# Ledger of designs, part 5: VHH binders against q05b89

Target 1, 377 residues: q05b89
Amino acid sequence: MLSSRVRLVATTARLVHSLIYSSSRSFMDLKALLSSLNDFASLSFAESWDNVGLLVEPSPPHTVNTLFLTNDLTEEVMEEALQKKADLILSYHPPIFRPMKRITWKTWKERLVIRALENRVGIYSPHTAYDAAPQGVNNWLAKGLGVCTSRPIHPSKAPDYPTEGTHRVEFSVTHTQDPDKVISALKEIAGVSVTSFSARTDDEEQTRLSLNCTQQALMQVVAFLSQNRQFYQKTEILSLEKPLLLYTGMGRLCTLDESVSLETMIERIKSHLKLSHVRLALGIGKTLESPVKVVALCAGSGSSVLQGTDADLYLTGEMSHHDVLDAASQGISVILCEHSNTERGFLSDLRDMLDAHLENKINIILSETDRDPLHVI

## First folded at step 1 (VHH)

Design g05 (framework vhh_gocatamig_d2)
Fold by ESMFold2-Fast, scan of step 1:
Structure g05 (fold): chain B 377 residues (1-377), chain A 126 residues (1-126)
Amino acid sequence: as target 1 above (377 residues)
Amino acid sequence: EVQLVESGGGLVQPGGSLTLSCAASGFTFSSYALAWYRQAPGKKRELVAGISSGGSTVYMDSVKGRFTISRDNAKNSVYLQMNSLRAEDTAVYYCATQSTVEYPNTGEKVYTFDYWGQGTLVTVSS
C-alpha cells in the first residue's frame, strides 16, 4: 500500500499535453529547456563531488531544436552531434569534471569545449542526478531483474524543508519580560513563524518560544535577541534537516516478489543489457542454484554505494578485485557487466521519457557512435 | 500488474473502416489517460490519438476527422474507430497508459512506467 500522504495522480493533463500532435518540431529557449529538464529530474539530487548542469553555454540567446543524448562525449561523438545539427548535448558523463585552468587545443576535453562553442552547441550533464532519480539509470537497471520492490541504498534529501524555514530558534521568556510583546515583535520579521507554550523551570513560570525561520530572517532574530542578554545567553539555534526521500537516492536495494536461482538472474541481466557474457563471483557457499531474493545494484563503478549492504547479489559495472573478495567472503555473489554497459541502455528510455515530458516540442536523438572503448576479443 | 491487450487489427481495403480495442487490467482504469500509437516499418513510433480520464481527446493531424478514440470505463476498454483508411495508415497499433505518483510532503514526483500492449497489425491495401 502507498502511504496515506501519497497522491496517485492520473497524469491526464500531462498525457493529453504530450499527446497533442506536433507535425513539425519547434525550438525551445535554452533556459526553458533547462528548467524542464530540472523538473524531470532535479540536479539537487546529484552527489556533492559531481559536476552537473549546463557545463558549456553559447552566448544568449540560444534556442534548441535538437537535443542529442550520449553516455560519453568523445571527439568522435562530438563530430556525430555536429553532423546531426545538435543544439544541446546531454552527456550522462560530464566531459568537464576537473577544473580547467586553460582552454586550448592541447587536450581532447579542451577541444570539445572549443568545438561546441564555435558551433553554438551547449553541453549539459545530469550524471548522478539521473542515478538518483526514480525514473533514472538505476531504476532502468532494476527493471531487468523481474518484478521487485526497490528503494535507494542511500536516500536523497528532499529539495524543500517540511516546515517554512531553515532554522529553529528556541528560548524562554518569563512573565516579567512580557511574552505577548516578544511574540508580536518576532512576528513582524518576514520569514519567522512562532509557536509558544507554557513551561516551568525551577520556581518560575515561563513561556517557551519555538521559532521556525529562514536563513535570511535568522540575522534579524539574532539581532532582536541580542538586545536582551538573558534571552541571548539561553537561546538554542538549530539547523533543520530536509527529510529523506522514499524513491530518490544512490543505488537500489531490490526485493524480488519471487526468489529465483542465481542462474535465472544471470540470464535476466544478460537479456536486459543485451550481453552475451558477464563476470561472476560466487559468494562463499553459493552455487548457480542458490536463491536470489535481494539484489543491491548501482550502475557504473558502484563499489562505494554497495559496500556494507546486505544482499544476495551485487550488480554493478565494475569493482576492484579486493572489493569483490570482500563481498564473496560475506556470502554475497557479484555480477560485473562493465562500466557503460550498466548505463548506456538507459538513454533509449530517457529519450522516450523526455519526448513525453517535453511534449514532442523538440527533436531528441541518440548517439549511434557512442560505444564502450573496451571490447571483449 | 498493469496489462494492456490490443485486438481488432487486420487487412482492409483503402476507404474501409476498422475498430481497434484495448482491454486494460491491473489499475483503476477510470483514473488514467490512454493513448493509441502506431509504428510503420522503418519509421519511429508516433502518437495517433489520446483520451483523458475526463474524456477529452487529442489526434494527430493526418487522422483528425477520420479516427475517433473512445473509452468504456465499465468494460475497462479504450477503442479506436478508424474510418476512410489510407495506405499510409498501415502500421502496428499500440495501446499505452501513463501515471504519476506525487508525494505532497516531499515534493517528490515519481513517473511510473508507460505500459504498452503487444500491438495489433493494421494493413491497408488493395
Scores: ipSAE 0.015, ipTM 0.317, lowest interface PAE 7.9, mean pLDDT 82

Design g06 (framework vhh_gocatamig_d2)
Fold by ESMFold2-Fast, scan of step 1:
Structure g06 (fold): chain B 377 residues (1-377), chain A 124 residues (1-124)
Amino acid sequence: as target 1 above (377 residues)
Amino acid sequence: EVQLVESGGGLVQPGGSLTLSCAASGFTFSYYDLAWYRQAPGKKRELVAGISSGGSTVYMDSVKGRFTISRDNAKNSVYLQMNSLRAEDTAVYYCAADLTYWSGQEYPTEFDYWGQGTLVTVSS
C-alpha cells in the first residue's frame, strides 16, 4: 500500500508539473525576445572585434516557444536542439565568426546554417557581451571564490552618453549680444539642445550657454560661431566621454573578505567548476599555505586581460607557457581550468536568470550534449 | 572591415637587416594571435614567426636567432625584425591574424585575415 501510494503521488506530481509547464508557457515574437535579451545584457558591451547578436534568422514572422542554450554549437548539439524543438539557439561562442563566402554542405559550420534555416531555427550569440555583463560569465566564475568584492579589470563604457549628443560646446553671451536671439538661432540646428544660466565672468553678469550636440550638428554650430567671431574666440568645445561602468567589463579583480590559503582556494575552484583536477603554477616564494586575498580572473583565454594586474592569484581557462612564467616570476600564482570549463557552468545560472527576466513566458532548455571535446585521462 | 597593412619590405644585401611592420584595424588587436608568413616563388606559403596575445613567440627553425617578432598593443602593430638575412629569405612576407576568440594558443594554429604582402629581396 505504501509502495502504491508513493508511486501514485510521484506520477501525479510529474503530470501536474507537465500541465502547469504547458499552460504557463507561450510564444514570443523574435523581435520582442531579442529586445528582452538585450535588456538583460546589452550587446553594446561586446568587444569591437566580436560577431554578436542574431547571426541566423528565419524569414519573418518568427515566434519563439523554446530557447535553447549552449556554450558551443556543434553538429551534435544542433541535432539535440532540433529534437528538443528549439526555435532560437543561444550559442555563447558564435558559430559564425569568420565571414562565409559560400553556404554549402562542405564544412560543418555551413551545415549548421543550412540545418537551422531548413528547420526555422534562429541562432543568437552574445559572446563577449556576457563576459562583460555584471551578471555574466566572469561574475559567475567569481562566485566560486567565496565572499568577495569584485570589479572589472577593464571597465566597459556605458552604452549611452550621460547627456544627448557627442559634444558639449560652451560660451558666454553678454546682455548686449541678445542671448535669446542666439539661443533661438542655435535651436534651429537639428541635434542641438541648449541650456542657459546666469553667470558672472570678470565681475560682469553674462548668459552662459551650454550646448549638447551630435557630431553632424557640431559642424553647423562651429559654422554659426565662426560667423559671430566674438563668441568663437571664447568657445570651449569638449568631446563627451561615456562614463566607465562599476560592474561591467572584461575580467574581474576579486578581493576576498577573508584571506584563505592557496590550498583552500584550489578546493573552492574545483568544487565550483566540478573538476577533479586543475593546473597550478606557484608564484616565486609561494606554497599551498600562502594566503590569497586578491584574485584576478577571466574566463576562457584570459592572458591578455590579466597581464599587468597585481594579484595573489590568476584564474583563467588557459594561458601560454611564457605568460605563466611571467606571472610566477612576479610572485603571482596561476590556476588553469581549461577553456570551456571556465564558461559552460554559467549557462545554468543564465537559464534561471532568463526565466526570471522573461517572466516564464517561454521554455528555456540547456544543452545536455554540449561538452569539452578534451578529457583528462 | 578587418585590415592588415604591411610595410618595410625592400632590397637588402646578404647579411643585412630589415624591419617589417604590420598595422591592424577593425578588431581588438591585443586579444589575438598574429603571425608573419612568407611565400617564395614556386613554393607554398610558410609560417615564419608567431606571437600570442600574451607575448609568447614561435619561430621556424631556419630563422631562430636571426628574426624577432614583437607587438605594440597601444599602436595596434606587429613587427618582424630580420637580421643576418640570407638569399633563401627572399619572399613576399604576409601579416596574418587569427580572430578565433577561443583558440588563444601559445602558437598560431590557423589564420583568417591576411595583408596584401610586402616583398623582401636578399641579393647583391
Scores: ipSAE 0.000, ipTM 0.178, lowest interface PAE 19.1, mean pLDDT 83

Design g07 (framework vhh_gocatamig_d2)
Fold by ESMFold2-Fast, scan of step 1:
Structure g07 (fold): chain B 377 residues (1-377), chain A 124 residues (1-124)
Amino acid sequence: as target 1 above (377 residues)
Amino acid sequence: EVQLVESGGGLVQPGGSLTLSCAASGFTFSSYALAWYRQAPGKKRELVAGIYSGGSTVYMDSVKGRFTISRDNAKNSVYLQMNSLRAEDTAVYYCAAKHYSISWTGSETTYDYWGQGTLVTVSS
């Protein structure tokens, strides 16, 4: 046993040494990698309707040497990932979106789960978290427009509250009501943080108490205060709001430094996305020569994000017929590039950003098989 | 045409100081985030410091307190003031511009424009 382990360690050291010269990368524990991916772009930025994070997990322990990136995880892409010895697949679109009641060989999505688990490959999807991220999909899409300033159309809230707890409760205690005893009683309630300061009224010295508390503690605080009518009647209860983020959120509203013609903008978009064709709807009264200064964009199916936004042009992957008519009737032109064409090009930037973020600790590769299922013929 | 032109590099003694300048043209400077990267022989390029369009800054740990990045939108220029220089700071320093960024991962490929680089040698 000991001699076998000593020999294995020596052999492993030789392999590690040879890999240094061959530019090979090391391994990361799956939990450590997931933590680093969440640090890169928080899953808390994802939309509430989305299904993000680790969707398929091999039994622990699991280590990752090869992270495989794809926009869509089809059976052909799974075969490629297995051939390239992926340990974790990052699929931008979640292959599991709706709940599965069975895992059998009958449907292609079920077969993806079976094949992944049988080959010890995890599946992770960030989806709308990467749409919201400042270094994400919509930022990459905005780069094609030319020099502009941009902001989220729907800003995300910060992950954390500005103070401990979800509520602030404020009330006054007179000198006659022993402020120290009141403070001591409130501090015994789990989930309460008390701040006090002295405030003088015309006839009485009062202590104004401000406390933060969790949702769970709020009812206990209210019950305590309701025992004294004077406290309760002068009590203010405030729900704490998470602050809005300046560069994180859904969609982008882009203001070009220099106005260009719609024709020029179409050319820029086609060049950026490497497309020979896009679909165009002209806003009422607009032509190819009409100036474009403000572009509202959202990769994929952006109708719900773009709706109600004042812009010269909407840029997205796909939009319903009626949503296009609504935009055009408001004088807003629409460019549709098809769903994955507004997304897939980001993966190259993502690979390079993740290489830097993970300090080149693992091998990150892009799918070569992943393609749009729709073709212009 | 878009250009980033670095200047101010040279030979300096350990403990000395240098100011690098990057002059930008061909784009709306005030809308861009600017960064300084460096690459030493046999090493990968790394982010040294960045400054957002709004003026907020970021620094790599080994230069915090020693280096200061600043920008002058009226002159379309970004600067890197380097103090208490060490032999390990010897590298070619590159100016890079990126259309708005709140996150700096050190990735070279996410930047829109790069300068040609200026050599900084810290040697006795």
Scores: ipSAE 0.000, ipTM 0.124, lowest interface PAE 21.5, mean pLDDT 82

Design g08 (framework vhh_gocatamig_d2)
Fold by ESMFold2-Fast, scan of step 1:
Structure g08 (fold): chain B 377 residues (1-377), chain A 126 residues (1-126)
Amino acid sequence: as target 1 above (377 residues)
Amino acid sequence: EVQLVESGGGLVQPGGSLTLSCAASGFTFSDYYLAWYRQAPGKKRELVAGITSGGSTVYMDSVKGRFTISRDNAKNSVYLQMNSLRAEDTAVYYCAVETSYTQSGSTLKWEYTDYWGQGTLVTVSS
């Protein structure tokens, strides 16, 4: 777990910030606030099927003094937001997911849009971007497990390449082909960087050339190399992949410092989520005394993220009957806490983190009306 | 199992002193950040003092100069020495451990409190 120096403890700066009380609150331009929210957690980390970002925008200019946080934006929550003078609502679940062909008073989701615009309130949804973020929903859920190291089950790619260029082109030039002339010609192509070194293959000395190039430059490089069939025949073209992020992605694979019984793990989860009951499926051959070392988790409906992951325990909000049976048949125990119970508690942490990130420039408040529509009674 | 056990709380007169101790087990103590929080009735839980794995310390403004946090890695313990106690210091004091990890190479990400002790009551009465 913390056998590597890469895993470090929290900094003094964080503690100093946590002790600061600020009475200086101002207005932020909407574009500036959205930029800061994206810096906090990039929307590029959201799933391709999702609908994230600014979903409802009042006509510019628009300034924000009060940011209102909710898991779900219902009509009841909208009334609360308006009473509390919200200028922007951050709704974790996007209230607009399916395309709308008309905006009328006919459906409750259309009424949300009308009410927001009439009252000059923006609506912003990060949804799966906050699932992926290292300081996000799944990290908050992982906190309940005990001392552990966590990594994303499906790591996100970095938003930018670490080095300029989208492709790497490698080939060899013999000394008889004048390597310096070839290098000089390639350097004339905009968007190409050239690295060379001496190599010996099959007891022959030659110069290896490694080019890093942009998509636009690649066509020119190929054209240059095709003029000499000997170069072209030995040319390798690699599409560069954006590096994987170490702590950003969907789900979390959590390795506990020390194994605990399944019974102990259930109690930790119930305590963290403030639940009196959870649903449990025992993996084949398992008992409440069975050791739990590795937990795979995903807030909400996590089946697609968790499927195929080797772990002692799956933790999620909801999973189909057949998916539970599949996990149990593989010896994996499953704990289901209901959909929003694995999500809503994060909003309190989010408020504190956004207060820090935005340096207490605006008011950030939580919905008191937002609740799970389903209750166990 | 991670455990944090606080001790040293009690009743003390204004101007008096107390030393709180927190004994930790179930994790590699020397690698973690440790903090003392307090919660008075009807008030939010607030950070009083913190100490990093390297020994750097921070304090709440109202206790600066009166309280001292320290750690003993050999004994897996963290301490809060409280001097010149005031009625306003009356609260349940909690020991907490926070884990941390690097994000995107050299960038340290702010981590949350992972575990809390059960708390120890400090009453300052006149």
Scores: ipSAE 0.000, ipTM 0.155, lowest interface PAE 18.1, mean pLDDT 80

Design g09 (framework vhh_gocatamig_d2)
Fold by ESMFold2-Fast, scan of step 1:
Structure g09 (fold): chain B 377 residues (1-377), chain A 126 residues (1-126)
Amino acid sequence: as target 1 above (377 residues)
Amino acid sequence: EVQLVESGGGLVQPGGSLTLSCAASGSTFSSYALAWYRQAPGKKRELVAGITSGGSTVYMDSVKGRFTISRDNAKNSVYLQMNSLRAEDTAVYYCAAGPYTLRYEPATGTYEFDYWGQGTLVTVSS
């Protein structure tokens, strides 16, 4: 296949590039590297239940020359990382997810922590932050479907509010109460941003004031307004919602530019993930010839993300038997590719993106040992 | 900055073959994602095929099995091999390049590219 030949040449060039870079690259301070990684994809996009960021830190100062990427950090992968002189391991799946009460030699996860610290290797996990990111895992997975428009199934909230502050306070003042003096007094409170607009034409005695404020400023604003009962009785206090992001969030709802048969989609997915086999459940009334226009996808275990989403096809690593039956009963076909098969391929793209983002300042190595513990035979 | 120059366009009969080439100037070619777009008269520009810095490929459905995208980093070139050409393949074909991966932009319904060639005309007619 010309495609296979080209991929081999591209892979060889990438290896040569990495080896050449390795011989000339400098060290980065750990804190500077972490800041740059967060700039690449913010940890604030991670799910609330997740455990992300720097999970194991060698005593400072710590500098990084070699960044080692893996999907799962097993003891075999740790041995590889140490042999490759890793200074920081980026493990997509956090090896520390549940709190540890002890760090002893008894369990394999505890041994990872001990070995990392004894060899001065940090462990960093982005996990669901990279699921949510526009240039992340789910966008990489969506690329395999063909030309499509994608959006998050569950959009993330922006890290910042649309205006300064966490609350909006609205109230009316009469001209007898001197609106300009009220505005001036409120502006003296740190964390307050004030706007104003005129009352409606049919209600000329009042000026409607709107202000945004921080949580701490809110109590001072309430105290100020409470000094005048007429202000307070007409006061509305609203908690601000962070706006939804258009391209950041959990899962992807992908609309293909051109509908294809389910059979065509299966072959695209197999090709993208380099799999000989996938598992398929046909939606009620569907066949391999049925058109696929809308695909809902989520790498890993996607049931909670995909559930309730209207689509022709669900694409994920794993779903329970009952969740598959629920989707099929609604006419939605399901393709299951196994957990890490929907994730690991992203790491190659991540290495290339991080090489560019970090301007080739450090060595970035991809694990060769990391593999799914389950094999199809 | 990358300059892209397409070549290989021309008139070809239905069922024929044609190879388009795109040569890039610049030292960072191997880190770029590359794509071929086409635009027929009265239609919007559409992605035909793409290839990442890592070698992963994407094709539009109507060209799958007929067209093959490939790259040669040593020669700073990307190619589109077009077989079994049809009248509907008639269009101006553009080479595009962008950072390291095919960065999909949902707002535009296409991939983000920083650099574009001037285009080469492909006419499929008897």
Scores: ipSAE 0.000, ipTM 0.190, lowest interface PAE 15.6, mean pLDDT 81

Design g10 (framework vhh_gocatamig_d2)
Fold by ESMFold2-Fast, scan of step 1:
Structure g10 (fold): chain B 377 residues (1-377), chain A 125 residues (1-125)
Amino acid sequence: as target 1 above (377 residues)
Amino acid sequence: EVQLVESGGGLVQPGGSLTLSCAASGFTFSNYWLAWYRQAPGKKRELVAGISSGGSTVYMDSVKGRFTISRDNAKNSVYLQMNSLRAEDTAVYYCAADESYYPFDTYESSQYDYWGQGTLVTVSS
């Protein structure tokens, strides 16, 4: 009830704003929009194998009045986007992943590029960046489980965390050496961080020195230390790691506030995803009445993300027969909802969040044509 | 009959090099996306490197600059040249091939059309 009241008020406010906005149409510069999208969820959180960001760009200048959201960009969805006057298409799945050596009319993906450019429509894909994001796809999927706490199964490292170099070198200098002279000599090496030098006295006759340096400088620092080896003790070389992010990363491990039966969890998932059917594999010794407290989830095809995670239930779109058998043999039940069914519903939340983030400066619309190509009959 | 057969695995010291080979048969090799995955004990299977039919490559961050994937369509083979090996590279390495769209937007190795049986790489002093 409280959530229905809050949603009704928010829906009414958005409708009034949309009417006002439609009568006073505005445009946003493409580069400014892309910067705002990256502020919303950084592309640096994407997997290294992924192809994210602006994939198709009309010749500048390009302004965006209508941002069109879709899970998959098929030719049918492209036709819809053009009819709805899209200026930029945000396609969760990148329509360009495998490199193209030519852009011709031969394949459907090449035709998407041609049609986009001919109609001055950009194509942007966040893909795994939105899987990792705390307000992203997997967080939306987790919301369907009921009240829970969620953490990434594989936390992301902070991509832009400012480290003072790539390595920290610590070594000891006896009273026979002047620490200030040693520091001065090391500062002559390009890539040694001047601001990271520190000194502490461990004993009356020993001073511990610490410095940060770049990968390139490390070889010269090691060479310097090796030449003066008799004066340096307990030398340690540490690779500087970026800190792990608490709420950003691949997959989600969800702990429910209250345990529910597997049957109840199935109904929650079906309701959240608006599905009449899901596929279920029971873990060994489990029944529909078995309690579910911990759920490990990953939208799409999540087996590699979920594998090895201790949970009562795995929730994903797709999993091979053998991966399902492996989970079941470990007592873990599996619910499969088909690939895009675990992803597409997020786009509604994304629209609402982007409307707020962009201060309703542009029109954001969802594809009505985009759908799972597979049907249960 | 479709087969992928890996070879070249073994024991190497940290900082050493090793070349893995994967011989393919039973399909039109030149049209396929080819990848190397690895799985360490107690860990999930992860993508190490991939190469398109056109020769474009992708790498996981921790191996970028150290590993090189290549293919020889005339020999129906794909290779993984591994340099500056670390203890963390210890795993069973799998060759995989796929022609479909789905592998490109999935984290799940099981979505690939074809898999080899794997070859063990141990990096230990």
Scores: ipSAE 0.000, ipTM 0.128, lowest interface PAE 21.6, mean pLDDT 82

Design g11 (framework vhh_gocatamig_d2)
Fold by ESMFold2-Fast, scan of step 1:
Structure g11 (fold): chain B 377 residues (1-377), chain A 128 residues (1-128)
Amino acid sequence: as target 1 above (377 residues)
Amino acid sequence: EVQLVESGGGLVQPGGSLTLSCAASGFTFSSYALAWYRQAPGKKRELVAGITSGGSTVYMDSVKGRFTISRDNAKNSVYLQMNSLRAEDTAVYYCATDTVTYTSGGKTYVLEYSYDYWGQGTLVTVSS
């Protein structure tokens, strides 16, 4: 028996709503557009190691009439964007990932920055934020499997969820140390809330204190506790985590409504991605007729996301030889579609969703030049 | 070409009932999930009810026990039976289709904006 209930994914609040609606119908202020893009899918969903957001910014003020979408921003794609009068390029893969010590004509990535600025074109990359988003890249990839239910393999934390501070500090105070005075002193610190209860540990009566405190207050709490060696040595400090989002996160674990053969699944994936060929590794004891009910997927290079996930099939762009062997040895079949083939098709859906989200206020166009540099021959 | 055509909207008094229907064409209806969304003036679209290809249903908390979603695969149609209507149910109701739903803890959910195709909408007004 299955119980059902409704849940909507929380999006971040719009920072500059009035500017979005009051600007010219054919143009949006850059800051207003960025706020709207963040409302669509928050950049805080991105992985901590990623480089997302506005990466190249023309001097303000800057208005956007044409938003240009691409998976990869190559020099050829930049030429196309300039010819099509792009004001902002949304590049799924960030062209700037590693720090640059100089901006010269020497490397192709440096030339992208120079050309963008000389032509007053911004560059914005959402990257892993769109991998995590409920309506993002991995959701689009899952649509190719047939009717299924999905959930994130690694759920994201809520970006705007209010907490009772950032840290929890726990320690014990004996009755001889005057718990009421300790509590009163801690309550004097702004950003501290105190919960206490009586406990008996190792045959000694004590008061257990649990403090929720802001990051700023944490140092004052630590300073207070350090004045008493007994408190300091027995103090536990925990970082408070925001609640996990149920529909936002890395990868997807997909359960099909009806099991199909691996052969049928391969055909569906090829059709969805418009590919003539994919690479297949059979799990031990499996055949093309083996049933597939559960698919774990991650666009791009999905090994780190998929590892340890129980499924009939792993679907990703690329995976190392050893990771494929590990999966196959566990009875898990693997389909590899090449890196950008698991990503680029999403841009068409993205354009349509952004057109709706932005109420057709600006022109949104897709690169026709962008393509995988690798070909199967 | 995928097409979703809603009908059945209108003016109804509080406590009344109304049935919305959505006729679908251009895809293999029995293989897809469908949902009803609504959008009141000045508000974002919100999920009202969803139904998977297998017949599993989800409902917004405020409509549970009052609204029923159903499908008829032979007629390529999805329905929303609305009972005990309230003023706050006043909205434009949209039919939408997608192949993906979320599950957590044995419960099925559907996502806002995860749907590929939307109908034109049908207006439901609950007032005197």
Scores: ipSAE 0.017, ipTM 0.494, lowest interface PAE 7.3, mean pLDDT 83

